VHH binders against q6mzz7r34to333. Designs and how they scored, part 38

Target 1, 300 residues: q6mzz7r34to333
Amino acid sequence: TFKDETFPAADSSIGQKLLQEKRLSNVIWKRPQDLPGGPPHFILDDISRFDIQQGGAADCWFLAALGSLTQNPQYRQKILMVQSFSHQYAGIFRFRFWQCGQWVEVVIDDRLPVQGDKCLFVRPRHQNQEFWPCLLEKAYAKLLGSYSDLHYGFLEDALVDLTGGVITNIHLHSSPVDLVKAVKTATKAGSLITCATPSGPTDTAQAMENGLVSLHAYTVTGAEQIQYRRGWEEIISLWNPWGWGEAEWRGRWSDGSQEWEETCDPRKSQLHKKREDGEFWMSCQDFQQKFIAMFICSEI
Below, E stands for the ipSAE of ESMFold2; O stands for the ipSAE of OpenDDE; V2 stands for 0.75 times the mean of E and O plus 0.25 times the DockQ between their complexes.

## First folded at step 13 (VHH; framework vhh_h_nbbcii10_fgla)

Design q2 (at its last look DockQ between E and O 0.22; V2 from the best seeds 0.00; counts 0 for: pae E 9.0 > 2, placed apart)
Fold by ESMFold2, look of step 13:
Structure q2 (fold): chain B 300 residues (1-300), chain A 126 residues (1-126)
Amino acid sequence: as target 1 above (300 residues)
Amino acid sequence: QVQLVESGGGLVQPGGSLRLSCAASGFTTYTFRSYHMGWFRQAPGQGLEAVAAITNSGGRTYYADSVKGRFTISRDNSKNTLYLQMNSLRAEDTAVYYCAAHPGYGTYYTDMYDYWGQGTLVTVSS
């Protein structure tokens, strides 16, 4: 099986920042076939943002962009190609990123850093043995230099590196914007849509009392005008790349909120799915107050 | 209103060093640590050039190829101050240097920076 000499299964590929800050020692590198949970898959079912669960790299900026990318089959096919752990498998995987005006291929071996038989960084969801997110994260770490170079990066860079597109940066507090129209227009165009919260009192991401995470990036997954009482409200849906079982918004339009009980909108059951998968709704008013920016990345 | 004030510019000989500072104040809704920061420069008759950028936490830095290995960007979030340590200065580094703040996640788009200082002149000559 292939061993990548340019991004080896060694501490140099993790980088000193994460090794020191996480106090990592005795990190083991394993191929997916050597992890518990049965035969590995590159892609098990249809690709979804719910296949992604963030690990220890503090790379929500990359994973939020990736979450949005899963909704666009053109970019997914460009980056992921057709690969498997079966046909002509040799422990080698390939991905494409946009660099300097060109799509550049990044080749990796499939040795992943683990502790206690769990991936140290991005993890397969619920032991489903689906490894495209883990391998893509490794490829991006190789492109940037190490897993440490994924630490708190720039969301715009991730969006461009995944698409080659152009970014509209909407400053939510200084720009008037019709959020529902903007999100629906961008979604129909196949654009990637992400957003970010400001820093809290520390320089690390932390769950806040309102259920949002500070210093954190989210995927924007939809927006709607919804019937509410004697009128209409605007709501926006977000996905947290921390993934399943993680903190979600607790304010208006959150899971279990009074707003969902009071709405007579016929789409209620389609919009309000009570799952702990990191996806939630909030009012557009609260969104504008709590988020610092929204990025739309469009083709050409 | 947010104000960014650069200092530490001046005349320096080739091969010399200089340290620029940017003092930030007037933040209302968000504090200094919520903003990514950057240094830009403009030589006479030239366009604005990105020099270096640093994330709001200080965890990642970016440098233009022309300054990589010679310049170091840093920040002190407790003092609301951004720095640029410039070593091995060359004549082509002569420019007005600007401090800028960006509330989102970006490094190289000038129109993404909401707040700009008035600039400090750096002159590198014999």
Scores: ipSAE 0.011, ipTM 0.474, lowest interface PAE 9.0, mean pLDDT 83
Fold by OpenDDE, look of step 13:
Structure q2 (fold): chain B 300 residues (1-300), chain A 126 residues (1-126)
Amino acid sequence: as target 1 above (300 residues)
Amino acid sequence: QVQLVESGGGLVQPGGSLRLSCAASGFTTYTFRSYHMGWFRQAPGQGLEAVAAITNSGGRTYYADSVKGRFTISRDNSKNTLYLQMNSLRAEDTAVYYCAAHPGYGTYYTDMYDYWGQGTLVTVSS
């Protein structure tokens, strides 16, 4: 099986900063087939943002962009290509990123850093054994130099690295914006959309009481006008790369909110999803208050 | 406490050059090389505007259209220092220039920067 000597299964690939921060010692590298849970899959069924669960790399900026990428079949195919753990498997995987005005191929082996039987960084879905997110993250780490280099970054960079597109930055506190229109237009155009929360009391990402995470990146997955009482309200859908229920918004229009019970909108059943998967609705008003900026990446 | 201290400002004639420095200290959780850095400026009677930004590793740089081709942002992580080389200075470049640091998001929005220097005055005048 292939071994990547340019990004070896060694501490250097993780980086000293991250090793010290996480107090990691004796990191073990394993191939997916050596992990418990059954045979590994590169992609199971179809690629989905819900396949992504952020680990210890603090790379929400990349994962949010990746989450958005999953909604664009053209870009995701270009980046992931057709690969498998079964057909012509050699422990080698290839990915593409946009760099310096062109698509660049990054080749990796499928050895992943683990503690016990758990990946240190992006994790496959529970019992899913789907590893495209883990491998893609590794490839991006290699591109940047190490997993430590994934520690916080520019949302714009991730978006461009994945698409080669053009970024539109929307500051939510300084400029009035029709969010529903902007999101719908961008979505229709196949653009990627991400957003970011401001720093909280700490200089690291922290879960807040309202269910949001400070200093954190999210994917914007949609926006709608919804009937509410005798009028209309604008809501926006977001996805947290953490990928689990306790990391969801707890305010108005959240999964368990009264607004969903009160609305008579015929699309309620379609829009309202009570899943603990990191995706949630919130009012555009609350979004504008709780988030700093939204980034739209459009194809050239 | 994180502290950013700008230096290098002063009076210069149009067409002249200046080099600004920003010395960073007091990082506890993460080192200087963990933070993205940026330069901002505020002209008299105007709001704060972004000038340039650089990633933590120095691998990527961003510039406002008004300074592209004239200004160069760089950093020396071994010295915990950010630089702004300003060439071909114009009267409209007159402003207080601020150094700023943030851990991860964006390039040009002030709300994304957690730490700020006191500023250094650059005056371009004949």
Scores: ipSAE 0.302, ipTM 0.649, lowest interface PAE 1.6, mean pLDDT 92
ESMFold2 (binder alone), look of step 13: mean pLDDT 82; pTM 0.848

Design q3 (at its last look DockQ between E and O 0.92; V2 from the best seeds 0.00; counts 0 for: pae E 2.01 > 2)
Fold by ESMFold2, look of step 13:
Structure q3 (fold): chain B 300 residues (1-300), chain A 126 residues (1-126)
Amino acid sequence: as target 1 above (300 residues)
Amino acid sequence: QVQLVESGGGLVQPGGSLRLSCAASGFTTYTFRSYQMGWFRQAPGQGLEAVAAITNSGGRTYYADSVKGRFTISRDNSKNTLYLQMNSLRAEDTAVYYCAAHPGYGTYYTDMYDYWGQGTLVTVSS
């Protein structure tokens, strides 16, 4: 099987920053077929943002953009191509990224850095052996130099590197914006939509009491007007690339909140799905207060 | 309130070098580490353009194509200071240079920056 000499299964591909900060000393590299959980798949059932679970690279800026990309068939087909662990498998995978005005192919082997039997960075969801997100993250790490080079990047770069598109940026505290209209228009156009929380007291992402994560990027997945009491309220849905876990919004319109119990909107069962998958609703008013930036990346 | 003060501007011949500094102060809840920093410039009769940006930790940088390879952005979080090393200066680099700060996640677009210095003039002329 293929062994990539330009991005080897070695500490140089991880990089000094992550090796030192995470105190990584027992890192080995394994191909997906050598991990527990059964036969590996590149794509299982269909491509979804819920296939992604962020690991130790602090690369939410990339994974949030990727979460949005999963909803655009043209871009995801361009990037992921047709690949498998069975048909003509040789331990080699390839991806495309937009670089300097053109699509560039990045080739990797499928050796992933693990600690024990768990992937150190992006991981497949539990009870599934779907590896396109892990391999795509590795390819992007190779493009940038190492997994350490994924650490806290520019949100615009990920969006452009995945699409070649044009960024519209919105400062949520200084720009008037009709969020529902903007999100619906961008979604219909196939644009990628991400957003970010402001910094906390430190220079690293931290979960906050309200369930949001500071210095963190999210995917914008939808927006709606919803009937509430005697009027209308605007709500927005977001996806946290941390994935499954406790870091979901706990305020108004969150999973299990009184707002969902009290609304008489006939679409309530369509919009409200209680899952710990990193996706949640919040009011647009809270969104505009708690987030600082939204980015829309549209094709040229 | 956050204050940014640039220094190091002046007159220089083409091919010369300058080092700009930006001293940051006035922090309340956040520290200098909480801010992404950038350098922006405005040439006479032109709009404001991004020159370089650097992430909170200093681990990633952005450069405009016109300055890539010639300018280096850096920061010293222990001294609350942002730097721009400007080498191989050209006449078209003549502008007022501004230091700016964004209290959020990684961006290098002008309209995302909340805090701005007063600017320092760089003139490249023989």
Scores: ipSAE 0.580, ipTM 0.820, lowest interface PAE 2.0, mean pLDDT 88
Fold by OpenDDE, look of step 13:
Parts: structure tokens; sequence; C-alpha cells
Structure q3 (fold): chain B 300 residues (1-300), chain A 126 residues (1-126)
């Protein structure tokens, strides 16, 4: 079975900064097949943003971009390629990233750092043993140097590293923008869309009372104009890389909000989801106030 | 209100070095470590361009291609100070250098920075 000596199952691959911050000692590395929960899968059914659950690497900037990537079959195939834990398995996985004007291949073994049989960083979705997010994160860590190097990066870098595309940045507090139109246009073009909240009182991501997380990156998954009372409102859909069971927006148009009960829009059943999966709706007005920036990455 | 004050600029010969500092103050709601910081420059007759950026905790940095390998951005959050070490200076590095602060997350675009210093002039000439 393949062992990557250039990114070994050692503390050096984690990085001293992260080891100290998380007070990690004696980190154990295991292959997915050695973890409980049944046989591992690289990809189960199809790739989905909901396969991603952020762990301890504080790499929401990358995971938000990755979440957006899952909506583009062309790009995701370039990154992930066809791989398996069964067919011709050798404990070796390959990924591609855009670097210095070209696609570069990053090769890793499938040993993952764990604690108590749980991944320290990105985790598979509950009960599916799907490991493409964990392995891809590891590959990106290797590309950058270590898991410590994933700590709070630049959203633009993640988007470009995954696509080789061109970034359009929108400063939400200073630029008048038709968000619904911009998001729909970008989505139709297959562009990746991420956004970010401003910092809070601390230099770390923190859950706020309104359900959002400060100093955090989200994926923009859609936008719509929806009927409300005697008029129309504009809403935007976001996904939090924290994933299942984590913080979601609690204001207007949130999963449990009164607005959904009041709307007579025929698309209500299609748009309104009541899942704790990290995805939620909010008004474009609230979005512009609570978020600071949106980034659109388009193909060249 | 946040105030940024640059220092360290001056006249230097090609191949020389300078170290710029940016002292930040006036934080009310958020502390210095809650801000991403960046250096920008404007040469005579040119537009404003990004030189370097550093995340809130200093974990990651960005450099323009023109300064990679020569400039180093760093910060001391305990001193509310941003630094730019400039080595191997060239004539084309001549510009007014600005310190800027961004209360957001992970960006190095100029229009995302809300607070700016007055600038410090760097002149590289023989």
Amino acid sequence: as target 1 above (300 residues)
Amino acid sequence: QVQLVESGGGLVQPGGSLRLSCAASGFTTYTFRSYQMGWFRQAPGQGLEAVAAITNSGGRTYYADSVKGRFTISRDNSKNTLYLQMNSLRAEDTAVYYCAAHPGYGTYYTDMYDYWGQGTLVTVSS
C-alpha cells in the first residue's frame, strides 16, 4: 500500500501551529478502511456540498469554494478524477489544482489524522463513509505545506486553485448590485460563488445570535425573487461548510421563519427546506448587511 | 475610529532595503487582530495596486508578482503594527505606499479595504 513520504503520517504534516492551538499530541493516522462504519467510498452516488463537514483546520475559505465546485460537473471532474477504494485500490489518490497557470497533480496516500476514530479535520457525512472531501482537503493541505497552512486563507486563492478562473469581487456595503440577477447569471454560466461575513470581536470564527458565523466563508447556492404578501422580495440561498447540525440563519426567510408560512408563492415547496444541513435562505437586504463580500469565479 | 499611520519611507538606492511600519489605533468595536491588513502603492501617473496582504492571524500572506521574493509582509498583533520589509528595491518600486485595514475575511482586492493611512513615499533612485 502506498505511503507518501513527502507528506508523511507525522506531526510535520499537521504543522506545529495547529498542534499547539488544538493541543494535539500523539495524532494517529488511519486509512478509511480502518475506520469504523463500514467499507469506505470515494464518492457515493454523486458529489454534493452536503458531503462536506468542516473540521478543525479553520479552512472555510477553501471548503466554501469546494462546496460551490460541487455544482459544476466539469470542474469537479478535473479535480477529483475517477478513483475508488475497491477497483485497483493501492492507498493512493490523485487530485488536480490550478497553480501558476497550469493544472498540477497532487498525489497523497489515504492515511488521515484521527482522534478516537474521528477525523480531526473534514469529516465524512454521517453514516455514508464518503471520503472524497477528506482526501481532497488533505491534498490541498499538502499543496500548501501542512494542515496548519489551511488556517484562514484568501477566498480568491481557493476559487482560482480549483478552477483557474477569473474573480469578480463584490463589496456588498459599497456597490449597488442586483444580487438575484448576478447570482442567476453566474450560476447559469457555471461560475463558483462564495461570500464572507465580517470579523467579530475575536480573530476567529464565532457563532452569533442570529445564527451566522463571524469571520466565516459561505457558498452562495442560489437567489430568487419570491412572492410575499402583496409584493415581491429577493432572497439568497447560502450554505455553511460547517454542514449538518450546525449554525444556520435565524432571521427572515430562515427555515423556521414566518415568511415561509405567509408566502403564497407556488415555488414554496421547492425552495423551502427544513433541514439542518447548513443551507438556508435569507433576504438579500439582510445578506447585504450581514455579509461584507461576495466573489464570483468565472471560467476564462 | 480606526486610524492608520505609515512610517519608514524615504530615498534609497537601487538594490537597497527599507522597512515600512503601519501603526493602527482607534479601535472601538473590534481589535486590531480582527482586521486583515494590506499594503498598497501608487506610482506617479499609475493607479493604486495591491502589494501584499496578510490575514487576521498572520497565517497566510499574498504578494503581487512584481514583489514576490523581495518583499515580506508581517504583523505584530500585540503592538497593533503592520510591517513591510522591502529588499532588492528597484526604480519601479517608487511609489506612495499605503497601509489599509479590512474588517472582513480573506481578500486582497483594494476596494474591500475600508480604512487607509495617509501613505509614505518610497523613492528608489541612484
Scores: ipSAE 0.780, ipTM 0.892, lowest interface PAE 0.7, mean pLDDT 94
ESMFold2 (binder alone), look of step 13: mean pLDDT 83; pTM 0.849

Design q4 (at its last look DockQ between E and O 0.48; V2 from the best seeds 0.00; counts 0 for: pae E 5.3 > 2)
Fold by ESMFold2, look of step 13:
Order: C-alpha cells, then structure tokens, then sequence
Structure q4 (fold): chain B 300 residues (1-300), chain A 126 residues (1-126)
C-alpha cells in the first residue's frame, strides 16, 4: 500500500506547535482498517456535516466551511471525488483545493495520527465509521504544511480553498440586515455560509453557559420566519463543528425550549429536530447579539 | 468610536529596524481580542498593499512575500496593542503604514477591514 514520503507518518507532519501545546508523545499512525470498529468507509450512505467531529486542532475555521460545503453537491464532488477503501484501494486518497487560481490535487496516504485507538484530530463517527472528514483534514494539513498549520487560521482562506469563490462579509452589528432573506438566497444558490462568535474571557475557544462556544466558527444551515404567539419570529440554524454530543445553544428556540412547544407553525416537525448533533436553532435577534460576523462565499 | 493609533514610524537607514505599534481603544461591544488585525502600507503613487495579518488569538499569521522573513507581526491582547517588527529595511519599504481591524475570523483583503488607523510614515533612505 502507498506511503507518502512528502507527508510521512511522523511528528514532522504534526508539527511542533501542536506537539508542544498538547504535550503529545508516542503518537501512532494507523490506517483506518487497523482501527477497531469494523470495515472502514470513505462515505457511508450520504455526505453530511454530521459526519464531521472536530478533534485536537483548533481548526473550526476550516471545519465550519467544510460543514457548509457538504450541502453543495458540485463542490463536494469536486473536493472528494469518487474514492473508497475497497474498489481499487491502495492506501492512497486524493482531494482538490483551490490554489493560486486553479484546482490542485493533494495526494495522501491514509495513515492517520491516533492516540490509543482514537483519531487525534477529526474523529470519525462511531456507528458509521466514515473517514472522508479525517482524510480531507489530513490533505488540508499537507497543503498547509502540517497539522499545526491548521491550529487557528483565517476562515476566508478555508472558504476560498474549498470553492474558489468570492466572499461577502455581513457586519452583524451595523445596519439591520434581513438575515432570513440573505441565508435563504445564499442556501438556494449553493453558497457556503459561516459565522463566528467573539472571544470569551480567554484566548481559547470555550463552551459558555448559554451553550455557544467563544472564539469559534459555526456553519449557518438555514433561516426561517416562524409563526409564534399571533405573530412571526425570525430564526436561524447553526451547526457546531465540535459535532455530536457537544454544546448547543440553550436560549430561545433551542432544542426543548418552550418556543417549540408553543408554536403553531405547520412546519414545526420539519424544522425542530431533537438531536444532539451540534445543530440548533436560535432567534435572529439573539444571533445578531451573540455573533460578531457572518460570511457568505459564492461562485463567481 | 473605535480608535486605532499607530506609532513608531520615522526615518531609518537601509538595513535598519523599526518597531511599529498600534494602540487600540473604544471597543465597547467586543474586546480587542475579538478582532483580526492587519498592517497595510501605501507608498507614494502606489496602491494599498497588505503587509501582514494576525488572527484573533495570535495563533496564525500572514505575510506578503515582499516582507516575509524580515517583518514580524504580533499582538498583546491584554494591552490592546498590535505590533510590527520591521528588520532589514529597504528603500522599497518606504510607505505610510496603517493598522486595521476586522471582526471575527478574518482576512488580509482591505475591503474586509472596518477600522483603520491614520497611518505612520516610514522612510528608508541614506
């Protein structure tokens, strides 16, 4: 099977920043078939943002963009191609990124850095055993130089590297913006939509009492005007790239909140999905108060 | 409301060094650490050029190819201050240098920056 000499299964591919900061030692590299959990899959069923779970790098800036990309078939086909752990498998995987005005192919072997039997960085879902997110993260680490080069970054770089598109920055604290219209229009066009929280009390991303994560990037996944108490409210849905079982918003329109019980909107069951998958709704008013920026990346 | 004030510019010989500072104040809704920061410059008769940028936490930096290896951007979030250490200065580095701030995760494109300083002149000549 293939072994990549240019991005080897060694500490150099992780980089000193993460080795030192996380005090990593004895990092082992394994191919997915050598991990417990049965036969690996590149993609199982369909591609979705819920296949992604952020690991040890502070790369939410990349993973939030990736979460949005999964909703666009043309971009995900361009990036992920058609690959598997069975047909024509040789331990080699390929991904495309936009670089300097053109799509370039990044080739990796499928040896992933692990701690024990767990992937050190992006983690595959347990029940699906899907590895496309882990492998794509490795390919992006190779493109940038190491996994340490994923540790913090510029969200615009991720959006452009995944699409070659143009970015619109929505300043949430300037004049009011019609968020529902902006999000619906961008979603319909297949644009990537991400947003960011301000810093908290430290320079590190932290889950806050309200369930949001400070210094963090989220995927914007939808927006709606919903009937509530003889009127209408505007709500927005977000996805946290920390993934399943992680912090979700606890305020108005959160999972299990009274707003969902009281709404008479006929779309209630379609919009309110009680899952701990990192996705949640909040009011657009709360969104504008709690978030510092929203970015839309569109094709030219 | 928000104010960025650059300092440390001046006249310097080729091969010399300067350290620019940008003091930030007036951040009411968010703190300084919520902003991506950048340095930009404009030589006489030239367009605006991105010089360097640094993420909110300081964990990642960007440099223009023309300054890479000679300039170092840094920030001190406890002091609301951005820095640019400029070494091995050349005549081509002569420009007005601007500090700029962009909310959230950011960019090094000028169109994305909301707040700008008034600039500080750096002149490199013998």
Amino acid sequence: as target 1 above (300 residues)
Amino acid sequence: QVQLVESGGGLVQPGGSLRLSCAASGFTTYTFRSYTMGWFRQAPGQGLEAVAAITRSGGRTYYADSVKGRFTISRDNSKNTLYLQMNSLRAEDTAVYYCAAHPGYGTYYTDMYDYWGQGTLVTVSS
Scores: ipSAE 0.232, ipTM 0.652, lowest interface PAE 5.3, mean pLDDT 86
Fold by OpenDDE, look of step 13:
Structure q4 (fold): chain B 300 residues (1-300), chain A 126 residues (1-126)
Amino acid sequence: as target 1 above (300 residues)
Amino acid sequence: QVQLVESGGGLVQPGGSLRLSCAASGFTTYTFRSYTMGWFRQAPGQGLEAVAAITRSGGRTYYADSVKGRFTISRDNSKNTLYLQMNSLRAEDTAVYYCAAHPGYGTYYTDMYDYWGQGTLVTVSS
C-alpha cells in the first residue's frame, strides 16, 4: 500500500504547536480499514455536510466551507473525484484545491492519526465509516503544511481554495442587507456561504448558553420568509461543523422553540427538522446580532 | 474601548527597511488575542488597501501580492503588540500605514475591521 513520504505518519505532519497544545504524545496512525466499525467507505450513498464532525484541529473555517461545498455537485466532484476503498484500492487518495490560479492535485495516503480507535481530528459519523471528510482534511493539512496549520485560518481562504471563486463579504453589524434575498440568490447560483461569530466572554472558542459557539465558523444552508402569527418573519438556517445537537441555537426558531409550534406556515413540516445534527434555524434579526461576518463565494 | 497606536514610520531610501509597531490597549470585554489584526495602507490619491493580516493566535497570515516576500506581519500577544517588518522598500510603498483590529474569526477584508489606529507615515524616497 502507498505511503506518502512527503507527509509521513509522524509528529511532523501534526505539527509541534498542535502537539503541545493538545499534549499529544505517541500518536498512532491507522488506515481506515484497521479501525473498528466495519469496512470503510470513501463516500456512502452521497456526500453530506452531516458526514463532517470537527475534531481537534480547530479548523472550523475550513469545515464550514466544506459543509457548504457539499451543496454544490460540480465543485464537490472536482475536489473529491471518484475514489474507493474497494475498487483498485492502494491506500492512495487524491484531492484538488485551487492554488495560485489553478487546480492543484494533492496526493495522500490514508493513514490517519488516532488515539485508540478514534481519529484525532475530523471523525467519521458514528457507525457510518465514511472517511471522505477525514481524508480531505488530511489533504488540506498537507497542502498547508501540517494539521497545526489548520488552526484558526481565514474564512475566505477556505472558500477560494475549494472553488477558485470570488468572495463577497458582508459585515453584519455595519451593512444593512436583505439576508433572505442574498442567501436565496447565492444558493440558486451554487455559491458557498459561511459565517462567523465574534469573540465571546473568553479568548477562545466556547459554547455559550444560547447554544452558539464564540469565535466559530458556520455554514449558511438557507433562508426563508415564514408565516408567523399575523405576519411574516425572516429566518436563516445554519450548520455547525461540530455536527451534534448540543451545539445548536436555543433561541427563537430553534428546533425546540415555541415559534415552530405557533406557526401555521404550510412549509413547517419541510423546514422544521428536529435533529441533533448541528443544523438549526434562527431569526435573521438574531443572526445579525449574534454573528459578525458572512462570506459568499461565487463562481467566476 | 480598544485603542490602537502605530509607530515606526518615517523616511527611508529605496531598498531600505522599517519596522512598524502597533500598541493595542483599552480592552474591556475581549483580550488582544481575541482579535484578528491587520495592516492597511493608503497612498496619496489612492484607496485603502490591505497589506497584511494575522489571525488571533498568529497561526495564519495574509499578504497582498505587492508586498509578499518583502513584508512580514507578526504579533506578540503577551505585549498586546502587532508588528510589520518591511524590507526592500519601494517608492510605491509610500503611504500612511494603519493598524486595525477585528474582534472575530479570521478575515483580511478592510471593511471587517472595527478598530483603527491614527496611522503612521512611511515615505520611501531617494
Scores: ipSAE 0.754, ipTM 0.882, lowest interface PAE 0.7, mean pLDDT 94
ESMFold2 (binder alone), look of step 13: mean pLDDT 83; pTM 0.849

Design q5 (at its last look DockQ between E and O 0.90; V2 from the best seeds 0.00; counts 0 for: pae E 3.5 > 2)
Fold by ESMFold2, look of step 13:
Structure q5 (fold): chain B 300 residues (1-300), chain A 126 residues (1-126)
Amino acid sequence: as target 1 above (300 residues)
Amino acid sequence: QVQLVESGGGLVQPGGSLRLSCAASGFTTYTFRSYTMGWFRQAPGQGLEAVAAITYSGGRTYYADSVKGRFTISRDNSKNTLYLQMNSLRAEDTAVYYCAAHPGYGTYYTDMYDYWGQGTLVTVSS
C-alpha cells in the first residue's frame, strides 16, 4: 500500500509545537483498517458536519469552515472527490484546496496518528468508522506543513482555502447588522459562514459557564425570526466543531430551554431538535453580545 | 483602556532597514498574549492596508504579498511589545505605520481591530 514520502508517518509530520506543548507520547500511525470499530468508510451515506469531531490540533478555525462547507453540496466532488476503502483501494487519498489562485491537489497516505487505539486529532464518528474528516484534516496539515501548523490559525485562511471565495467580515460589537437577513442571504448564495468568540482568561480555548467556548470558532448554520409569546424574536443557530457530547449554549433558546416549550411557531419541530451534537440556537441579541466576529465567504 | 505606542519610524534610503516597536499597556480583562496583533499602514492619500499580523501564541503570521521576505513581525509577550523588522525598504513602503490589537481569534482584517496606536511615520527616500 502507498506510503507518502513527503508527509511521512513520523514526528516531523506532527511538528514540534504539538509534540512538546501537549507532551505527546506513545504516538503511532495506523491505517483505518487497523483500528477497532469495524470496516472503515470514507463517506457513509452523505457528508455532514456531525461527522466531524475536533481532536488535539486546536484547529476550530478550519473545522468551523468545513462544517459550513458540508451544507454546500457542490463542494463534495471538488474537495472530497470519489474515494473509498474498498474499490481500487491502495492506501492513497487525495483532496483539493485553493492556493495562489488555483485548485491544488494534495495527496496523502491514510496512516493516521493515534494514541492507543484512538485518533489523536479529528476523530471518526464513533458509531460508523467514517474517515473523510480525519483524512481531510491530514491533507490540510500536509498543505500547511504539519499538524502543528493547524494550531490556532487565521479564520480567513480556512474559508479561502476551501472555496477560493471573498471574505466579508463583521465586527459584532461595532455596528448594527440585520443578522437574520445576512445569514439567510449568505445561505441562499451557498456562502460559508463562521463566527468566533473573543479571548478568554487564557491563551487557549476554554469552556465557559454559559456553555460557549472562549477563543473559539463556530459554524453559523441558520437564522430565523420566530414567534414567541405575543411577538417575534430573532434566533441564530451555531455548530461547535468540538462535536458530539460537548458543552452547548445554556441561555435563551438553548436546547431544553423554556423558550422552545413556550413558542407557538408552527416551525418549532423543524427548528428545535434536542440532541447533544454541538448544534444549538441562541437569540441574535445574545449572539451579538457573546461573539465578536462573523465571516461570510462568498464565491466570486 | 488598552494603549498602544509605536516607535522607531524615520527617514531611510531605499534598500535600508528600520525596526518598529509597539509598546502595549492598560490591560484589564486579558493579558497582552491573548491579543492578535497587527501592523497596518497608510500611505499619503490612500486607505489603511494590512502589513503583517501575528497570533497571540506567536505561532502563525500573516504578511501582505508586497512585504513578504522583507518584513518580519514578532512579539515579546514578557515585555508586552510587538515588533516589525523592515528590510530592503522601497519608496512604496513610505507610510504611517500603526500597531493594532484584536481581542479574539486570529484575523488580519482592519475592521476587526479594536485598539490602535497613533502611528509612526516611515519615509523611504533618496
Scores: ipSAE 0.382, ipTM 0.734, lowest interface PAE 3.5, mean pLDDT 86
Fold by OpenDDE, look of step 13:
Structure q5 (fold): chain B 300 residues (1-300), chain A 126 residues (1-126)
Amino acid sequence: as target 1 above (300 residues)
Amino acid sequence: QVQLVESGGGLVQPGGSLRLSCAASGFTTYTFRSYTMGWFRQAPGQGLEAVAAITYSGGRTYYADSVKGRFTISRDNSKNTLYLQMNSLRAEDTAVYYCAAHPGYGTYYTDMYDYWGQGTLVTVSS
């Protein structure tokens, strides 16, 4: 079975800064096959942003971009390729990233750092043994140097590293923008879209009372104009890489909001998903107020 | 009101070094360590360009290709100060250098920065 000596199953691959910050000691590295929960899968059914749950690497900038990538079959295929834990398995996985004007291949073994049989960083979904997010994160960590190097990066770097595309940046507090049009146009073009919240009451990322996380990156998954009462409202859909329900917006047009009960829009059943998966709707007005940055990455 | 004050600019010969400092003050809602910080420059007759940036946590840095290997951005959160060490200076580095702050997640795009200093002139000439 393949062992990557250039990114070994050692503390050096995690990085001292992260080890100290998280007070990690005696980290164990295990292959997915050695973890409980049944046989591992690289990809189960299809790739989905909901396969991603952020762990301890504080790499939401990358995971938000990755979440957006899952909506583009061309890019996700290029990055992930066809790989398996069954067919011709050798404990070796390959990924591609855009670097210095070209696609570069990153090769890793499938040993993952764990504590108590739980991944320290990106985790498979509950009762899901799908490991492409964990392995891809590891590959990106290797590319950057260590898991510590994933800590709070630049949003645009992740987008470019995954696509080789060009960035359109939007300052949400300073630039008037038709969000619905911009998001729909970008989505139709296969562009990736991420956004970020400003600093909060503290100097660290923190869950807010309104359900949003300060100093945090999100994926923009869509935008719509929806009928509401006697008029129309513009709403935007976001996904939190945390990937669970307690990290969702709690204001207007949230999953449990009255707006969804009041709307007579025929698309209500299609748009309104009451799931605890990190995805939620909010008004474009609230989005412009609560978020500070949006990035659109388009193919060249 | 957030205020940024640059210092350390001046005249230097090609191949020389300068260290720029940016003192930040006036934080009301957010602390210095909550801001992504950046250095930008504007040469005569040219547009504003990003030189270097550092995330609010200091975990990652950005450098323009033209300054990679020569310039180093750093921050001291205990002093509310941003630094730019400039080595091996060239004539094309001549510009007004600006310190700027972004109250959010990491970015090095100029239009994303809300607070700007008055700038400090760096002249590289023999």
Scores: ipSAE 0.885, ipTM 0.941, lowest interface PAE 0.5, mean pLDDT 95
ESMFold2 (binder alone), look of step 13: mean pLDDT 82; pTM 0.844

